# VHH binders against o26223: the designs that were tried, part 70

Target 1, 191 residues: o26223
Amino acid sequence: MKLLWTSQHIKVTVHIDGKVSKMDVLEAIKTRRSIRKYQDREVPEELIDKILDAAMCGPSAVDERPWHFIVVRNREMLEKIPEVHPYGAMVKDAPVAIIVCCDSSLEKIPGFWVQDCSIASQNILLAAHSLGLGAVWTGVYPLEDRVEGIRRLFSIPEHVIPFSVIPLGYPAENPGTRDLFDPDRIHLEKW

## First folded at step 21 (VHH)

Design YD6
Fold by ESMFold2, fold request of step 23:
Structure YD6 (fold): chain B 191 residues (1-191), chain A 124 residues (1-124)
Amino acid sequence: as target 1 above (191 residues)
Amino acid sequence: QVQLQESGGGLVQPGGSLRLSCAASGFTFSEKWMSWVRQAPGEGREWVSGISWSGGWTDYADSVKGRFTIARDNVKNTLYLLMDSLKSDDTAVYYCAKHKYSAFPEKQDEFDIWGQGTQVTVSS
């Protein structure tokens, strides 16, 4: 909003945001880094809702959408995850974690749920990054000891398969951007 | 070669104490959940106690709660069972066992590596 009044010569310039207020998708993909250190700061429920909305926008095999998500904020539970996941130590320091699961009763094509849940997991990482959060994907499936450990810890039923644990929070580190493009990985027409 | 070797068993009077040790080799002990399991003559195996890979999460069978303490040393790759206030019912061969899963057992046969066992005999 601009206000101009000539007889009293009052000029008020209201800041007009002419810049893009959201992160470009290619920028988000190229600048997202695994973040394992988090500020001691809560993540609002509103941001988690946006992240999970993004997760569910992913494609799935024959639109089977086999995913379910467990949002974990309880400190006792977050502190126990590293006990079933020895390389998930950063989870105990996160304000929140999301467990991505497959409900096998929703599968329409056997085995494609892994791709489906991978897509949802990556969308969580990108959406978190676009909202100013940091996250990291910690692997659960296909390691049977971790799958069963997480299932029992969170009372997940036998037909539901925990796929990944994604701790997230406001970042307390900045690893910087990497240039990972490698033309030797590109094959034209055949191998 | 994957191996679990128990030691520290023996003959003890009721009310006495023992410390069992289990030396582990041939696998990444510091990343695995471990348990003690016992078997009295003519009986099936009974889970006694379990411990997470870090030692931060432990659990016990009701029959031994308050009397036994499980512990581990991930630098020395050794599992321990501290047994206090021993009773004649504690007489058994005690086995060190590696969990298949990072969880306390809920079903039979959730262990994939077993030691040879060490005899504990509680007798007056």
Scores: ipSAE 0.409, ipTM 0.758, lowest interface PAE 3.2, mean pLDDT 90
Fold by OpenDDE, fold request of step 23:
Structure YD6 (fold): chain B 191 residues (1-191), chain A 124 residues (1-124)
Amino acid sequence: as target 1 above (191 residues)
Amino acid sequence: QVQLQESGGGLVQPGGSLRLSCAASGFTFSEKWMSWVRQAPGEGREWVSGISWSGGWTDYADSVKGRFTIARDNVKNTLYLLMDSLKSDDTAVYYCAKHKYSAFPEKQDEFDIWGQGTQVTVSS
């Protein structure tokens, strides 16, 4: 009996009528994909605000909340980012990008800021997806060349560490969903 | 092993031209900004030119602007310096250098890999 795995194309029906279909959290997590192609369409400020709100809702070590966000809409700056980020080519095509940064002066416990900013970055991705946008996490930290490249490009002070660049836009691609569940990575009670 | 190897230096007359090459190995060349730096006899190292990973951005020292052209071939892992209208003051050992940062250098310590250099002598 050949179990024909019918790839149920979960048609993310982006309802055109501005009603952001409420995506549940599990759906958002499971169906999120990196989107690197964007429509020639502006992202409303309201959506960015929602995304940033979500970004700030994640936990942080001892509630240090070290994150800062640079919202970049300027086309000239968006076009410059790929020059300092070799894998950031899609940023120039996005209507907006969010640069997640850590203010080291806010760090209470050393090293946890990476986790904090990761959570913030992931929340940006999930929120974007739930709102019908596409996004991709382009890693900056811990690569020194990218960190300093972004720092200088945006005149970021030394105590602030660029962590990620996340371009956002309405998706112009549909890479489909993946099943990434791997039971071999699950260990019960012991390794 | 990480390596940069310069070639193409030589003796030229004033007004002449040279093409320097720098072969890169042991790292992902296509992701890194690169520069040429020169050192004249008895002088310190002088930044000459820099180029972004894509080649989209280039910059030059004022002393060579309009005469030198930096270029790269990421497929060949090679950095180039086209030197036109050479002057006696261009006499130096020319080094290719890998940037630590994706930016034009502000300091001499912003390079982490250096070639052995190639001698350029401009003399009548």
Scores: ipSAE 0.891, ipTM 0.948, lowest interface PAE 0.4, mean pLDDT 93
Fold by OpenDDE, look of step 21:
Structure YD6 (fold): chain B 191 residues (1-191), chain A 124 residues (1-124)
Amino acid sequence: as target 1 above (191 residues)
Amino acid sequence: QVQLQESGGGLVQPGGSLRLSCAASGFTFSEKWMSWVRQAPGEGREWVSGISWSGGWTDYADSVKGRFTIARDNVKNTLYLLMDSLKSDDTAVYYCAKHKYSAFPEKQDEFDIWGQGTQVTVSS
């Protein structure tokens, strides 16, 4: 019995009536893909607020919550980001990008901020997807050339570390879903 | 091995033109900002021009603006400096330098790789 994997086109029916179909968390996780092509359509501020709210709901080490977010909509700035991020070409095509940063002055335990900002970044991706947007995580930290490039471009203080740049927009591509489950990566009780 | 190697220097008369080349190896050239820096006899190093990884962003020192053009070929891993309307004051050793950061340099220590330099002499 050849299970014909019917590529169910998840028609993200963006119902015009503003009712964002609620995606359950497992569906969001499993169906999320990096989106690098965007429609020529603005993202409402309300959606960005929801995404940022989700970004701040993640756990952090000893609840330090070291994250800050720069929301970038300025076209000139979006066009400059690729110049300081060699793999950020898609940012120029996005209507908005979020730069996730760490304020080192908020750290309670050194080094855990990477995990904290990673969680925040992932929550941004999941929230975006659940809201019918596409996004991609472009890594900034720990590459010094990108960190300093973004820092100078946005006049970020020395004690604040740019971590990631996440362009967002309505998707203009559908890369499909992947099954990434690998039982060989699961060890029971011992290696 | 990480290396930058300049070429194209020489003797030229005032008003003449030269094209410098810098061949890069041992690192991902296409991802890095690059600059030309020169040093005249008895003087300190002077930043001349810089270029972003894509070539989409360039900048020049005031002393060379309008006369020099920085370019790059990421396929050939080569940085170029087109020098037109050369003046005696352009006489220097010209160095190719890799940026530490994806930004124009603010200090001399923001370069992590240097070439050996190529001599440019502008003399009548």
Scores: ipSAE 0.864, ipTM 0.934, lowest interface PAE 0.5, mean pLDDT 93
Fold by ESMFold2, fold request of step 23:
Structure YD6 (fold): chain B 191 residues (1-191), chain A 124 residues (1-124)
Amino acid sequence: as target 1 above (191 residues)
Amino acid sequence: QVQLQESGGGLVQPGGSLRLSCAASGFTFSEKWMSWVRQAPGEGREWVSGISWSGGWTDYADSVKGRFTIARDNVKNTLYLLMDSLKSDDTAVYYCAKHKYSAFPEKQDEFDIWGQGTQVTVSS
């Protein structure tokens, strides 16, 4: 497979075993930062589709895949989210937000949906980053006031639990890379 | 101690105005949605108005729209109800209440802190 990337500069892609080298997964994980300031620039539907495809690639308890996603672009709705989610102030400035939800009718093992939706949420963050977008996970569950606020705002049924709100857009800030590795957190064989 | 204390009620002639206050203590008022709820003699409680934590989103019962204004001061931890063009039907005990959820209520058990109430009487 030979792909030529063209811009105002010539880009050379190194092909290894039929794969195109883009962002290394470890680099993506290490460099992803919470982004709360966004450019006034729309995010194409095609990128949202890729992000949600990535979200659904996550593992889940006994393959229950309990997740559902609400894509929010309407300005009025984005501006209302901070009123039900006070620490989500940046959402009103985002071109789009994704609400990660659990459909409890899809649960096969009680209570593991939190891990399942956390995995989907993290995949959204990493996929957005790999596509040149910035995002931040704002917590909804387990805070009942936020859960019910979001549920009523978006007409989410009782058996569906809003888990997180993830605003995203092209970043208007660069917080830089952090060095968070701490060997003291690693325990061999036992505590 | 968690407390809501209403004040500003009284006797007013029809067409008059009142301003109710509700002093909040013992919780983070500036992060919570609040409402006014009233109870007329011999009646159940009626939701009057609600306001989001920031004050940016308000709603009113149809019976008071255009006449009442809900407001809050998050520095003074105080909720207000500005009542204009009062009618005899507005006679009630007025309570301030803290929401359980960041949403306008759908039923009475969605409030977890209630004040003691302040009497408003509109008489000819």
Scores: ipSAE 0.404, ipTM 0.759, lowest interface PAE 3.2, mean pLDDT 90
Fold by ESMFold2, look of step 21:
Structure YD6 (fold): chain B 191 residues (1-191), chain A 124 residues (1-124)
Amino acid sequence: as target 1 above (191 residues)
Amino acid sequence: QVQLQESGGGLVQPGGSLRLSCAASGFTFSEKWMSWVRQAPGEGREWVSGISWSGGWTDYADSVKGRFTIARDNVKNTLYLLMDSLKSDDTAVYYCAKHKYSAFPEKQDEFDIWGQGTQVTVSS
């Protein structure tokens, strides 16, 4: 029995003057729009890696980090999602989609995974926007017909809960910026 | 007030054809997956075919593949089963059923609405 070890070649990108992204965080939050039309242009794997890194930076209940992500680029699979998700028609036109899932075996506090996966999903949207991509959150949980449909389509085990499907790509639309601030929603000191 | 009503069954000779219809009411048919399920005398229920809400995804039991065609009309709220090259072992009561989930079923308890059935008899 001879033990063999292999080394992995990892290139570390040197961070020059701390300027990795050009978009201010408040700008990203205020200008992000749901994008449902995409260019016929592939999204490089490195951008998906950056988006998923950002997704995993979110806080979670007692640091449970229950999230898992399925990256879908296969055309046949992307075209089947609308058959499971009646309001997910734009997924068939996306070059890639990310399915955000909860692995319930990682839960430390039952039920807070919804907040955890919501945070990861929003970070995906913001990171995609900052990289010049457009995305939209299509809801899966808590609709049991969609949850089970997505689970079976992607062979997701029963202890893993698909939460959202996020198609993304270079935008082919510009819906513009919205002014949604409503002071009547703000209550000082109490209701 | 949810209902499924099958029609179009009858007596036919081997090699013949039939078209079954299932009229739906009381729910949003155009958003639901549907199936045909059959039960032969003295047998358990057998899933025959299923179809997604849009009609874009269909599947069939091996016993009927190539001979039966499932279809739907979301304007008329009607599910169809076109049965060709009928054999004696296709004799059964045929039910239309609404899925609980947006997936092909793995068990019988994944249907929440059933029709009353229509008899298909294949004999020479």
Scores: ipSAE 0.417, ipTM 0.753, lowest interface PAE 2.9, mean pLDDT 90
Fold by OpenDDE, second read of step 22:
Structure YD6 (fold): chain B 191 residues (1-191), chain A 124 residues (1-124)
Amino acid sequence: as target 1 above (191 residues)
Amino acid sequence: QVQLQESGGGLVQPGGSLRLSCAASGFTFSEKWMSWVRQAPGEGREWVSGISWSGGWTDYADSVKGRFTIARDNVKNTLYLLMDSLKSDDTAVYYCAKHKYSAFPEKQDEFDIWGQGTQVTVSS
């Protein structure tokens, strides 16, 4: 009995104006913006689960999958994050934040964890956007003051490195879309 | 040049008040946690108070809680310590110190910049 792993195509239904619209991957990538203002509305756990599922679907070096995720909903903690992250002011206004971390003990090849956690972080942003949420990547690593600040705030073990803090919520802003294509950054065959 | 310069120390009677200032230069003051640390004669350095970059998070040693207030002005690049109800035991050199981390210090080596200190003497 071949267990056909039916890849449940997570049909991300974005409720725009009461209509469930499907967002394809290119649309998600091109229309995603950093969102720093959020509605006073809770994010369902189901959506967070979908986002975290997406976060874990990215590739990693030799499939090391070094990532861990801290889901933060506690208001006191959300309010403290900006104190240890000078550019994380919006976190206090979000109903939830995800802290992406690397467990260094899971690394098979040193240094690739930055790429792995970056991919996970980007997948969080794209998934959030596709689900009708807004998010922003606030950088923690490689700034030691922020890394240690987040570490102590959440009692993160020394072998685990905080990488990013991503607040999420229903958007209370619409910054529009940008065309970021730059042909001057494309080199054919040679620099 | 990276520098911290304390001022405002002096002689005061028990029950009196002082305001210390620390002028910061040579680094982005508004992004760094800061502390006051003091050293009494013949004693080691004692952490007194700390403040987050925004000023939204403060903490104090038990010995000064309710009497001292730490504050900062990020526009002026200045750290303050308001000291009320001063006691003889508050006599010390008071140092301004920059944190390495965005957290309250656990050890003395978690400061990377120190001022020269300002003398506070509480005596009748």
Scores: ipSAE 0.846, ipTM 0.926, lowest interface PAE 0.5, mean pLDDT 93

Design YD6
Fold by OpenDDE, fold request of step 23:
Structure YD6 (fold): chain B 191 residues (1-191), chain A 124 residues (1-124)
Amino acid sequence: as target 1 above (191 residues)
Amino acid sequence: QVQLQESGGGLVQPGGSLRLSCAASGFTFSEKWMSWVRQAPGEGREWVSGISWSGGWTDYADSVKGRFTIARDNVKNTLYLLMDSLKSDDTAVYYCAKHKYSAFPEKQDEFDIWGQGTQVTVSS
């Protein structure tokens, strides 16, 4: 029985009229794309607050919640980020970026902070998308050149580890959706 | 093999100009910050100038500011140092160095790859 997965084109009607249509969680996950082009439009603080609230709702190892967030709106700083991140060119075009960091002093079990910050970063992406914003995860950790570059640029203490830089803005591109389901990656009961 | 190779050094009179080149190989040059460092006879190594991966961010030691210009060509994997208004005190071996970090160096140990150096002699 060939399950014909009919690609239902979920028309995400982005209502332009400021009413953020409530996107369900599966829709958010499935339709989220990396957005690297942004409109010349400011992101309201209220949306950033919602995104950060979502970022802090993820699980963490033994509830350590090691994450910190630097919200960057300063144009000079946004323009400098690409200099310390060779794949962060889009950051200079974003009205705002969030730098996700780990405070190692909050870590209860070594090593899980990567998972914790990853979850936080992903929640930022999903929340942004659900709110009609575009974002992209630019990796900082574990590359030491970027980690130290971001650290020095933002005067981040040594015990705090920059993890990711996430530029955000209203999308100026629509890359479409992808079907990434791969049944070959699913194993039943055993490998 | 990872390598930096300096060239362009020589003898020049005070007030003269030189252009140093550093050819990089064995690593992704276009993603790395680079610097020039010099060592005069009997002295320690002195940072001269640094440049971001894109070339959009540069800095200079006070001793060379306004006289030297650092540049790079990422297509050619080459770092440059344009030296104008050379002084006797600029006499040194000039080294090309790759940064460990995407930042200007604070310490000498923040370089992980060095060239062999090129001699610059400023003398009347």
Scores: ipSAE 0.859, ipTM 0.932, lowest interface PAE 0.5, mean pLDDT 93

